# VH-VL binders against StAR-related lipid transfer protein 4 (Stard4): the designs that were tried, part 16

Target 1, 199 residues: StAR-related lipid transfer protein 4 (Stard4), of Mus musculus (Mouse) (q99jv5)
Amino acid sequence: ASISTKLQNTLIQYHSIKEDEWRVAKKVKDVTVWRKPSEEFNGYLYKAQGVMDDVVNNVIDHIRPGPWRLDWDRLMTSLDVLEHFEENCCVMRYTTAGQLLNIISPREFVDFSYTVGYEEGLLSCGVSVEWSETRPEFVRGYNHPCGWFCVPLKDSPSQSLLTGYIQTDLRGMIPQSAVDTAMASTLANFYSDLRKGLR
Below, E stands for the ipSAE of ESMFold2; O stands for the ipSAE of OpenDDE; V2 stands for 0.75 times the mean of E and O plus 0.25 times the DockQ between their complexes.

## First folded at step 8 (VH-VL; framework fv_nezutatug)

Design g5 (from s42 with heavy chain S105T, light chain Y92W; at its last look DockQ between E and O 0.95; V2 from the best seeds 0.00; counts 0 for: pae E 3.2 > 2)
Fold by ESMFold2, look of step 8:
Structure g5 (fold): chain C 199 residues (1-199), chain A 122 residues (1-122), chain B 107 residues (1-107)
Amino acid sequence: as target 1 above (199 residues)
Amino acid sequence: QVQLQESGPGLVKPSQTLSLTCTVSGYSISSGYYWGWIRQHPGKGLEWIGSIYHSGETYYNPSLKSLVTISADTSKNQFSLKLSSVTAADTAVYYCAREVDYYDTEGYMDVWGQGTTVTVSS
Amino acid sequence: DIQMTQSPSSVSASVGDRVTITCKASQGINSYLAWYQQKPGKAPEPLIYAASYLQSGVPSRFSGSGSGTDFTLTISSLQPEDFATYYCQQSWETPYTFGQGTKLEIK
């Protein structure tokens, strides 16, 4: 659909942002996280990058909606596919654990998810959509256009370079410093948790 | 209760490889956490050497990366440190430690071994 | 690398005194800071994690505070067993780094 093309083009635009526009937010366990002000909301667009010791298809299969995601992603507490359009796109609802010793209470998101080819690899991207059903134990958050680029590593074809772009409006009344910490740390933890899940 | 115990030679000659083993009791290293090595130089502070997850994922202090190898043997509930080409600057007390891998509170050493003194001298 | 600077390097105090030790990071580390106590001849022991949370078994006279770059360890009423060297450690980035220590001497 047209939403998937617009989403894909937006992520490709983010992937073209010059290195000097990014400010380093965190470097830990062979992952670098950067940020810059978001054009979508009053917050930051985060970029993360790190090498995965696996091939693109397996890395992305563990990220996209599917049976593997809950096995390794300790932030994600549930995942339901609400509508399935094609094998490469769906609407999913997922929930996240409390963060920063529950200063950020559990969230839920309802996202359109789309996976498509990118160069010699894949792009798995998403954006929140409106969904009327809510649940009182969660705060409904909103993901602005986000996604993961995964391509074979140039000089090591058994490895992949995984680059993510995330801009999440957690909603609710959260101190800005807590939001900043949560975004940077969850992106770094995403990589370390995924690495454990791939092994 | 979780206990960590370092073992290895207390004296190593320059240019040789320092080998230390940490034996973990009261907890299986295959059940989680990172397992780390920290050293304390005479009259100086503490230096993180590196950490390993039981599956083999390792992270090293960049200042030591080309000289250090950390490995794990889950069948013996042990993890080990090898530091090659040692010099007098590597004289220190070496500690093994359990590195917390909890989401949101990660990265501190919540259980330490007693330490083993390693002297690099002719 | 993130450098951790402790002050003072040494402090002399009497039993019952309130003692404050500070730790400053060279960049923001949010609340990813731990404190350790090391008594003479012993390994460091965990004291505080996440800047302000006491490790299990630590007396309530110890407290930690701060976020960002500036952190404080406080002993509200010094006891004889608190003679030790205290280290802060950041866990925001690797390599994890420690302060150079603060030696607490009892008068």
Scores: ipSAE 0.429, ipTM 0.793, lowest interface PAE 3.2, mean pLDDT 90
Fold by OpenDDE, look of step 8:
Structure g5 (fold): chain C 199 residues (1-199), chain A 122 residues (1-122), chain B 107 residues (1-107)
Amino acid sequence: as target 1 above (199 residues)
Amino acid sequence: QVQLQESGPGLVKPSQTLSLTCTVSGYSISSGYYWGWIRQHPGKGLEWIGSIYHSGETYYNPSLKSLVTISADTSKNQFSLKLSSVTAADTAVYYCAREVDYYDTEGYMDVWGQGTTVTVSS
Amino acid sequence: DIQMTQSPSSVSASVGDRVTITCKASQGINSYLAWYQQKPGKAPEPLIYAASYLQSGVPSRFSGSGSGTDFTLTISSLQPEDFATYYCQQSWETPYTFGQGTKLEIK
């Protein structure tokens, strides 16, 4: 409960950051990715935004830990729910494929995940937690507070505005330029893959 | 081997709609990739028009968005281009191409059609 | 839109020469850069993708390098069949944009 409350509040703060504090990192296929220096670690906080041609509930169901994420997200190679708490709250472990033509090796993440109502839509957020079990074949990454806001479009309720805030420490010995490229591309591809999955 | 072939009228009158079809062989458009249209005005460079995923997801060059419609017919393994209200500026060789959709290498065209010349003239 | 500028616009060379073509992006595109070869009356054919990876079937005399805003295509030893127009293309952002082309002519 303490974690979920803090997480939600943090994401709401990110969502309140003024437009002029963001710098465009990538615009592709009707998705815009911005970034600003993170206050959580020596890296960037990314903001991504795009319109989904589906209702909020269905969009979030595809994003949150569940049976559908692995079907459409090409970057995610596995997803396991390690612990269930209350409704819409769990600890999940997932792995990602290598990136940038294997300059970035596969990563593993163990995240607390929480989904809650936000305005007329939903917020699905998460943060990495410590987990003692290690798998040597993966480098453990760390997600600082991150999440996805999804709200219906005012003039088109069948469509949703999806806004993400991501700040991932991939860890390992990776050039910062590679990390920056990977993060921007990953977020853009997330939207592209999700759009394909929703159809 | 993957092959793309453009087809359609080579002459279009001003203000009419240019319509082209690309037939894909050796690969099912339902298997993946984006499918794009690129044109080349005489003596000029290349201009990306737009691309489509087999599900119907489309992206257009903003400079042409209001006039362009790209569609796909998976049953025929074809995708099409419609450009409305054409002018002399739309005279070009039109190419269909396969757009790569792999992480880290997305967005370039790895297979092209031979191209078809479209002339806008009264 | 991202503008792609090639240099030179044209170049004359002889068989056996080393030829270098440059492509500059108006903003950073990381390694999302492809090179194409186009011969008269033919469609462009991909040579290089992701700035430095050789397309399957392309001779090893072709190579690409660069990242960010500055990219180069190099032909180590020019062959008769290499006289053509070459284009760079960025795929970092939509709309995808091409350079104006570099015409490689026989001296």
Scores: ipSAE 0.925, ipTM 0.956, lowest interface PAE 0.5, mean pLDDT 96
ESMFold2 (binder alone), look of step 8: mean pLDDT 92; pTM 0.946

## First folded at step 9 (VH-VL; framework fv_nezutatug)

Design h1 (from g1 with heavy chain Y102E; at its last look DockQ between E and O 0.88; V2 from the best seeds 0.83)
Fold by ESMFold2, look of step 9:
Structure h1 (fold): chain C 199 residues (1-199), chain A 122 residues (1-122), chain B 107 residues (1-107)
Amino acid sequence: as target 1 above (199 residues)
Amino acid sequence: QVQLQESGPGLVKPSQTLSLTCTVSGYSISSGYYWGWIRQHPGKGLEWIGSIYHSGSTYYNPSLKSLVTISADTSKNQFSLKLSSVTAADTAVYYCAREVDEYDTEGYMDVWGQGTTVTVSS
Amino acid sequence: DIQMTQSPSSVSASVGDRVTITCKASQGINSYLAWYQQKPGKAPEPLIYAASYLQSGVPSRFSGSGSGTDFTLTISSLQPEDFATYYCQQSWSTPYTFGQGTKLEIK
C-alpha cells in the first residue's frame, strides 16, 4: 500500500516539473521526447508526450499489464505476471529485444505495476523490485519510478494526451551514446507502435 | 520486384487541389512499412511530404500540415496524395516511396516510384 | 527542422579516382542517415542506410561513415556508372530532410 502511494506521488511530482528543466532529445512522428538528469541514478529521466486517437481507458488498457501488450509492442518479447495483488496492481516480469544491432543485448525487468485514477483520466506506473531469479540470456535492468499519464484531450473527447516518464538503468557495459539513442528512439517508437495497436 | 507507380494529372491550375495516386505491385501495402510522398523542386532538391501506415496513421511535413492529406486504399493496393490550394511553388517531380519501419534503422526510403512531373501554371 | 548540408556541391573526377562527399547535420542525428544516388531523369535509389550499411545490390566500392553530425560517402574507385547526383537524408526527426545534393561529373 505504502509503495503504491509513494510511487504515485513520485510520478505526480515528475508531472509537475517545469518545462524549462527539460531538454528536447527527439521529435518524430508527432511525439516529443525530452530528458533531464535523473535524481535516482547516473542517467536520465525521460519525458514523452503525444496524442492518441482513442479514449483514455482503451489507451491505458493497452499499456498496463494485460493481454494486448505483446500484440503491439515490438520491443517487448515476453510478459509474465508473477503475482497479483488486486485488479490494479501486480508484479510482472518482461523482456526486451536487443537494440542497435545487439549493442544493447536483451534485457529483463521485474516491476511492480499500479494503475489508478488521475484527474479525468488514468495513471499507470511502476518501479522495479528485487527478484532473485535471473536468466543467462538476459541482462537484468532496473526501472526507477516510471509511468504513463493519460487524460482526455481538451476539445476532442475521442482523443487522449499520453505523457510518459521513464528512467531505466539498462545495466551492463553500454556506451553512453548508445544508451541515449536507444532510450529516445524506444520512446518515440512506443507511440507509433501503440497507435498501430489501438485499432 | 516491388514496384511503385505514380499517376495523376501533370498540369494543375493555381488554387486547385493536386491529387496523385501511387499503385504498388509485388507487395501488399497492408503487410507493413510506411508509404510516403517526396517531391523534388526544380533547383531546390528533395522534400518529404508525409507518410502513412496502412491502418490510417499519417504523418505530415509541418510546412504542409493544413494543405496535405495522404490516404490508403488497401483493396486497390494504392495510396494517394491530395495537396490543396496549390501555387507555383508546388511545381515539382512527385515520388511515392516505401519507408522502412525497422527499429534503429527506420525512416529511409528503400523503394521509389519513377516520379511524375506536376506543373502548377495558370 | 534538421538542416543537412552537403559538400562539395559538385565534383569533377575521372574513372578510377577515389571520391568523398560529406554531409553535415545541424544537430545530432546519431546514425540515422541514408545516402541516395540519382541519375538524370530517374528516381533516387538507396545506397547506404544507418550511415554505414550497404543497401542490397550496391557495389562494395561504396562506403559510408560517420555519426552524430558529420558523415561521409566514399567511392573507392570511380566507375562510369557512378556519375550522378548524390543526396543524404536524415531520419532521426520529422520532417525527414535531405541534403541539397552533390553532382559528380566526368572530368
Scores: ipSAE 0.762, ipTM 0.897, lowest interface PAE 1.0, mean pLDDT 91
Fold by OpenDDE, look of step 9:
Structure h1 (fold): chain C 199 residues (1-199), chain A 122 residues (1-122), chain B 107 residues (1-107)
Amino acid sequence: as target 1 above (199 residues)
Amino acid sequence: QVQLQESGPGLVKPSQTLSLTCTVSGYSISSGYYWGWIRQHPGKGLEWIGSIYHSGSTYYNPSLKSLVTISADTSKNQFSLKLSSVTAADTAVYYCAREVDEYDTEGYMDVWGQGTTVTVSS
Amino acid sequence: DIQMTQSPSSVSASVGDRVTITCKASQGINSYLAWYQQKPGKAPEPLIYAASYLQSGVPSRFSGSGSGTDFTLTISSLQPEDFATYYCQQSWSTPYTFGQGTKLEIK
């Protein structure tokens, strides 16, 4: 409960950051990715935004821990729920494929995940937690407070505005430029893949 | 071997709609990739028009968005371009191409059609 | 939009020469840069993708380098079939944009 409350408040704070504090990192296929220096680690906080041609509940169901994420997200190679608490609260472990033509080896994440109502939509957020079990074939990454806001469009309730805030420490020995490239591209591809999955 | 072939009228009158079809062979458009249209005005460079995923997701060049419609027919393994209200500025060789859709290498065209010349003239 | 500027616009060279073509992006595009070869009356054909990777079937005399805003296409030893127009293309952002082209002519 303490983690979920703090996480929610943090994401709401990110969502209130003024536009002039963000710098465009990438615009591709009807998604915009911004970034600003993170206050959580020596890296960037990313903001991504795009419109989804589907209702909020279905969009979030495809994003949150569940059976659907692996069907459309090409970057995610596995997803396991390690602990389940309440209906919309769990600890999950997932792995990602290598990126940037194998410059970035596969990563593993163990995240606390929490989904809650936000305005007329939903907020699905998460943060990495300590987990003693390790797999040598993966580098353990770390997600600082991250999340996805999804709200219906005012004039088109069959569509949703999806806004993400991501600040991931990939760890390992990776050039910063590669990290920056990977993060922006990952977020852009996330939207493209999600759009494919929703159709 | 993957092949793309453009087809459609080579002459269009001003204010009418340009309509082209790209037929893909040797690969199913439903298997992946984006499918794009690029044009080249005489003596000029290349201009990306837009791309489509087989599921129907389309992305257009903002400079042409209001006039362009790209569609796909998976049953025929084809995708099409419509450009409305054409002018002399739309005279060009039109190419269809396969757009790579892989992490790290997305967005370049690895297979092209031979191109079809479209002239806008009264 | 991201502007792509090639240099030079044209170049004359002889068979066996080393030829270098540059492409500059108006903003950082990381390694999302492709090179194409176009011969008269033909469609462009991909040479290089991701700034430095050879397309399948492309001779090893072609090479690409660069990242960020500055990129280079190099032909180590020019062959008769290499006389053509070359284009760079960024795929970092939509709309995808091409350079204005570099015409490689026989001296």
Scores: ipSAE 0.878, ipTM 0.941, lowest interface PAE 0.6, mean pLDDT 96
ESMFold2 (binder alone), look of step 9: mean pLDDT 92; pTM 0.944

Design h2 (from g1 with heavy chain S57N; at its last look DockQ between E and O 0.89; V2 from the best seeds 0.82)
Fold by ESMFold2, look of step 9:
Structure h2 (fold): chain C 199 residues (1-199), chain A 122 residues (1-122), chain B 107 residues (1-107)
Amino acid sequence: as target 1 above (199 residues)
Amino acid sequence: QVQLQESGPGLVKPSQTLSLTCTVSGYSISSGYYWGWIRQHPGKGLEWIGSIYHSGNTYYNPSLKSLVTISADTSKNQFSLKLSSVTAADTAVYYCAREVDYYDTEGYMDVWGQGTTVTVSS
Amino acid sequence: DIQMTQSPSSVSASVGDRVTITCKASQGINSYLAWYQQKPGKAPEPLIYAASYLQSGVPSRFSGSGSGTDFTLTISSLQPEDFATYYCQQSWSTPYTFGQGTKLEIK
């Protein structure tokens, strides 16, 4: 099947993983981050969840590749759409700032991105693809299947429930404890930064 | 230089609402950071009450959530604490503080007010 | 909630002594640990952030170490102005929580 269909099905599978398989990694400012061992690589699959005070379309429009992402996301330092296939899918290249006082140096990712309907909301998902061009100021990382589910909050349709699944191989030579700290902290900061950016 | 100053009544009766204001000088509340309240009970430790971002995003200690409200007034460069239904257990020194919001080093208080003593007694 | 436990509760020491204070978290907090100094009648003041980084203006005789659950504040050569109460605080999770304090007194 096409890369988009496989990616979508994988994210839907993650969204069905039972509660008792997850272990809490961080709980801060109304965001919970969980993790479990990844089946894709030697690392963790992270899940994050929190409520956003906006409707699904606006929340996802601020997350998917587009003009708003660099306005609010303090970690993301650049974003280029390299190939555009349809309105809802593309190949993007983005970079991230150094983390933990540069224990984790700036990273670069080249991802296929796909956005599709999910129940009463949207799923925006992605996975890294092969891309030969590299730049010496960045370490090329790899995102295994990842994505964000966003649905209206049942009792408050002006609010949305945002659930993410992230499994990033940062590559390079970094201590595992630094990876674990960066992943959990990045997901929590994603929510707080996005909340500030939604107007 | 950033300075924080608490103000409000030093004596509050049981079951009433404790109301405090923090006035910030040398920095605009709307320019960033979270702004928080911490209290220190007599001869005891420190307790985080909650924090606010100037746009209204507010986070509370769950132990106080139903009793506490924190608000900000950016036009006056102030933020405030209201704690309802107080008891003698709420007797403490109340501090306002600036909560660091830097990536990777967030959540500690880098500037504190001088503190104001609040006694809950009839 | 993450409980922070300090030890000892008090230390009696002389000027010039090396002093260590321990802080233990009930769960892993990575390096999201701050230390504060509080003198009698004054507000707490930040000393250390991110477990080991000195706040601007703090003398180099102060140092912090640790990661995960076990943390230490060290004063390499005690000065008269260092007699105070010291608190640790975690910021990994909300609610932010503080240790119960360690009072450093003149011997």
Scores: ipSAE 0.725, ipTM 0.886, lowest interface PAE 1.2, mean pLDDT 91
Fold by OpenDDE, look of step 9:
Structure h2 (fold): chain C 199 residues (1-199), chain A 122 residues (1-122), chain B 107 residues (1-107)
Amino acid sequence: as target 1 above (199 residues)
Amino acid sequence: QVQLQESGPGLVKPSQTLSLTCTVSGYSISSGYYWGWIRQHPGKGLEWIGSIYHSGNTYYNPSLKSLVTISADTSKNQFSLKLSSVTAADTAVYYCAREVDYYDTEGYMDVWGQGTTVTVSS
Amino acid sequence: DIQMTQSPSSVSASVGDRVTITCKASQGINSYLAWYQQKPGKAPEPLIYAASYLQSGVPSRFSGSGSGTDFTLTISSLQPEDFATYYCQQSWSTPYTFGQGTKLEIK
């Protein structure tokens, strides 16, 4: 409860950051990715936004821990729910494929995940937690407070505005330029893959 | 071997709609990749028009978005281009191409059709 | 939009020569840069992708380098079949954009 409350409040704060504090990192296939220096670690906080041609509930169901994420997200190679708490709250472990032509080896994440109502839509957020079990074939990454806001478009309720805030420490020995490239591309591809999965 | 072939009328009158079809062989468009249209005005460079994924997701050059429609027919292994209200500025060689969709290497065209010349003239 | 500027616009060279073509992006595109070869009356054909990776079937005399805003295509020893127009293309952002082309002619 403490984690979920803090996480939600943090994401709401991110969502309130003024437009002029963001710098465009990438615009591709009807997705815009911005970034600003993170206050959580020596890296960037990313903002991504795009319109989904589907209702909020279905969009979030495809994003949140569940049976559908692996079907469309090409970056995610495994997803396991390790602990269940109250409704829409769990600890999950997932792995990612290598990136940038294997410059970035596969990563593993263990995240607390929480989904809650936000305005007329939903907020699905998460943050990495400590987990003792390790697998040597993966580098353990760390997600600082991250989340996805999804709200219906006022003029088109069958569509949703999806806004993400991501600040991931990939860790390992990676050039910063590679990290920056990977993060922007990952977010853009996330939207493209999600759009493919929703159809 | 993957092959792409453009087809359609080579002459279109001003204000009419240009319509082209790309037939893909040796690969199913339903298996992946994006499928794009690129044009080249005489003596000029290359201009990306737009791309489509077989599921129906389309992305267009903003400069042409209001006039362009790209569609795909998976049953025929084809995708098409429609450009409305054409002018002399739309005279060009039109290419269909396969757009790579791999992480980190996406967005370049690895297979091209031979191109088809479209002239806009009254 | 991201503008791609090639240099030079044209170059004359002889068989056996080392040829270098430059492509500059108006903003950072990381390694999302491809090179194409186009011969008269033919469609462009990919040579290099991701700035430095050789497309399958392309001779090893072709190479690409660079990242960020400055990129280079190099032909180590020019062959008769290499006389053509070359284009760079960025795929970092849509709309995808191409350079204006570099025409490689026989000296």
Scores: ipSAE 0.875, ipTM 0.938, lowest interface PAE 0.6, mean pLDDT 95
ESMFold2 (binder alone), look of step 9: mean pLDDT 92; pTM 0.946

Design h3 (from g1 with light chain A34N; at its last look DockQ between E and O 0.89; V2 from the best seeds 0.75)
Fold by OpenDDE, look of step 9:
Structure h3 (fold): chain C 199 residues (1-199), chain A 122 residues (1-122), chain B 107 residues (1-107)
Amino acid sequence: as target 1 above (199 residues)
Amino acid sequence: QVQLQESGPGLVKPSQTLSLTCTVSGYSISSGYYWGWIRQHPGKGLEWIGSIYHSGSTYYNPSLKSLVTISADTSKNQFSLKLSSVTAADTAVYYCAREVDYYDTEGYMDVWGQGTTVTVSS
Amino acid sequence: DIQMTQSPSSVSASVGDRVTITCKASQGINSYLNWYQQKPGKAPEPLIYAASYLQSGVPSRFSGSGSGTDFTLTISSLQPEDFATYYCQQSWSTPYTFGQGTKLEIK
């Protein structure tokens, strides 16, 4: 409960950051990715935004831990729910494929995940937690407070505005330039893949 | 071997709609990749027009968005380009191409058609 | 849009020569830079992707380097079939944009 409350408040704060504090990192296929220095670690906080041609509930159902994420997200290679708590709250473990022609090896994440109502839409957020079980074939990454806001478009309720805030420490020995490239590209492709999955 | 082939009229009158089709062989467009159109005005460089995923997701060059429609027919393994209200500026060789769809190398055109010349003239 | 500028616009060289073509992006595009070869009356053909990786079937005399804003295509020993126009293309952002081309001619 304490984690979920803090996480939600943190994401709401991110969502209130003024536009002039963000710098465009990437624009591709109807998605924009911004970044600013993170206050959580020596890296960047990313903001991504794009319109989805589907209702909020269906969009979030495809994003949140569940049976649908692996069907469309090509970067995610596995997804396991390790612990269940109250409704829309769990600990999940997932793995990612290698990136940048294997400059970045596969990663593993263990995240607390929480989905809650936000305005007329939903907020699905998460943060990495400590987990003792390790697998040597994966480098353990760490997600600082991250989340996805999804709200219906006022003029088109069948469409949704999806806004993400991501600040991931990939860890390992990776050049910073590679990290920056990977993060921006990952977020852009997330939208593209999600759009494919929703159709 | 993957092959792309453009087809359509080589002459279009001003203000009319240019219509081209790209036929793909040796690979199913439903298997993945984006499928794009690129044009080259005489003596000029290359201009990306737009791309489509087989599910129907389209992305256009903003400079042409209001005039361009790209569609795909998976049953025929084809995708098409329509450019409305053409002018002399739309005279060009039009190429269809396969666009790589992956995190590492997205936007790379790894297979091209031979191109088809379209002249806009009254 | 991201502007791509190639240098030189044209270059004359002889068989056996080392040839270098540069491409500059108006902003950082990381390694999302591709090279194409186009011969007269033909479609562009892929040469290099992700700044430095050779397309399958492309001779090893071709190489690419660079990251960020500055990129280079190198032909270590020019062959007769290499006389063509070369284009760089950024795929970091849409719209995808190409350089104006570099025409490699016989000296």
Scores: ipSAE 0.803, ipTM 0.918, lowest interface PAE 0.7, mean pLDDT 95
Fold by ESMFold2, look of step 9:
Structure h3 (fold): chain C 199 residues (1-199), chain A 122 residues (1-122), chain B 107 residues (1-107)
Amino acid sequence: as target 1 above (199 residues)
Amino acid sequence: QVQLQESGPGLVKPSQTLSLTCTVSGYSISSGYYWGWIRQHPGKGLEWIGSIYHSGSTYYNPSLKSLVTISADTSKNQFSLKLSSVTAADTAVYYCAREVDYYDTEGYMDVWGQGTTVTVSS
Amino acid sequence: DIQMTQSPSSVSASVGDRVTITCKASQGINSYLNWYQQKPGKAPEPLIYAASYLQSGVPSRFSGSGSGTDFTLTISSLQPEDFATYYCQQSWSTPYTFGQGTKLEIK
């Protein structure tokens, strides 16, 4: 309960950061990705924003833990719900494919996930938790507080504005230039892949 | 072997709509990739016009956005370009191309059509 | 928009020479740089992707290098069939943008 409230408040704080604190990292196919130094680790907090041609509930249902996520997300290779607390929160374990011709080897994450109302829409957020089981084929990464805000567009309620905040410690020995490329590209591809999966 | 072929009128009058079609053989446009249009002005470089995914998602060069429509017809394995209100500045060789959608190599044009020359003149 | 600047605008070289063409981006594009070859009267053809990877069927005398803002295309031991104009293109950001071209002429 306390974790959920802290996580939600942290994401709302990120969503209030003034535009002039952000620096553009990538703009591609109607998606903008920004970054700023993270307060949580020696890395960056990334922000992404783009319009989805669908309603909030369907967009978030494709993002939150569930059966749809593996259908569209080319980066995610597995997803297991390890503990189910309530319909809107769980602990999940997921894995990601290698990136940049395997310069970034496959990762795994164990995250607390929480979905809650936000204004006329939803917030789906998460943070990594301690989990003792490790697997040698994966590097255990760590997600600092992260999440997706999805609200209806004011003038077009059949469309949604999707805004994400991501700060992932990939761990391991990765050149910084590879980290920078992977984070910005992954977020842009997230939108492109999601758009394909919704249709 | 994947091949792309442009077709359409070579001469268009000012203020008319330029309409081109790209026919794809050796690959189904509904199987993936983005499908794009690029033009080459006389004595100038190449300019990306826009791209489409087979489900209808389109992305346009902002400099042309209000004038351009790209569409796909998966049953004919074709995609098309319409450019409205043309002027002499739209005189160019128009190419269709396949745009790579692989996770780490996005935006590379790995197959090109032969090009079709379009002249805008009265 | 990301501006791509090629240098030189043209080069005249003999068969067997090494030729180097430079492409500079107005901002960092990591390794999202592609090269195309266009022979006179023909469409551009894919040559190199991701800065340094040869398209299938491209002779090994072609190579690419660079990251960030500065990129190089090199042709070792120039052949008569390499007479063409070469374009770089960034795919980091839309609109995708091309260099203005480098015309390679055989002496």
Scores: ipSAE 0.617, ipTM 0.859, lowest interface PAE 1.8, mean pLDDT 90
ESMFold2 (binder alone), look of step 9: mean pLDDT 93; pTM 0.951

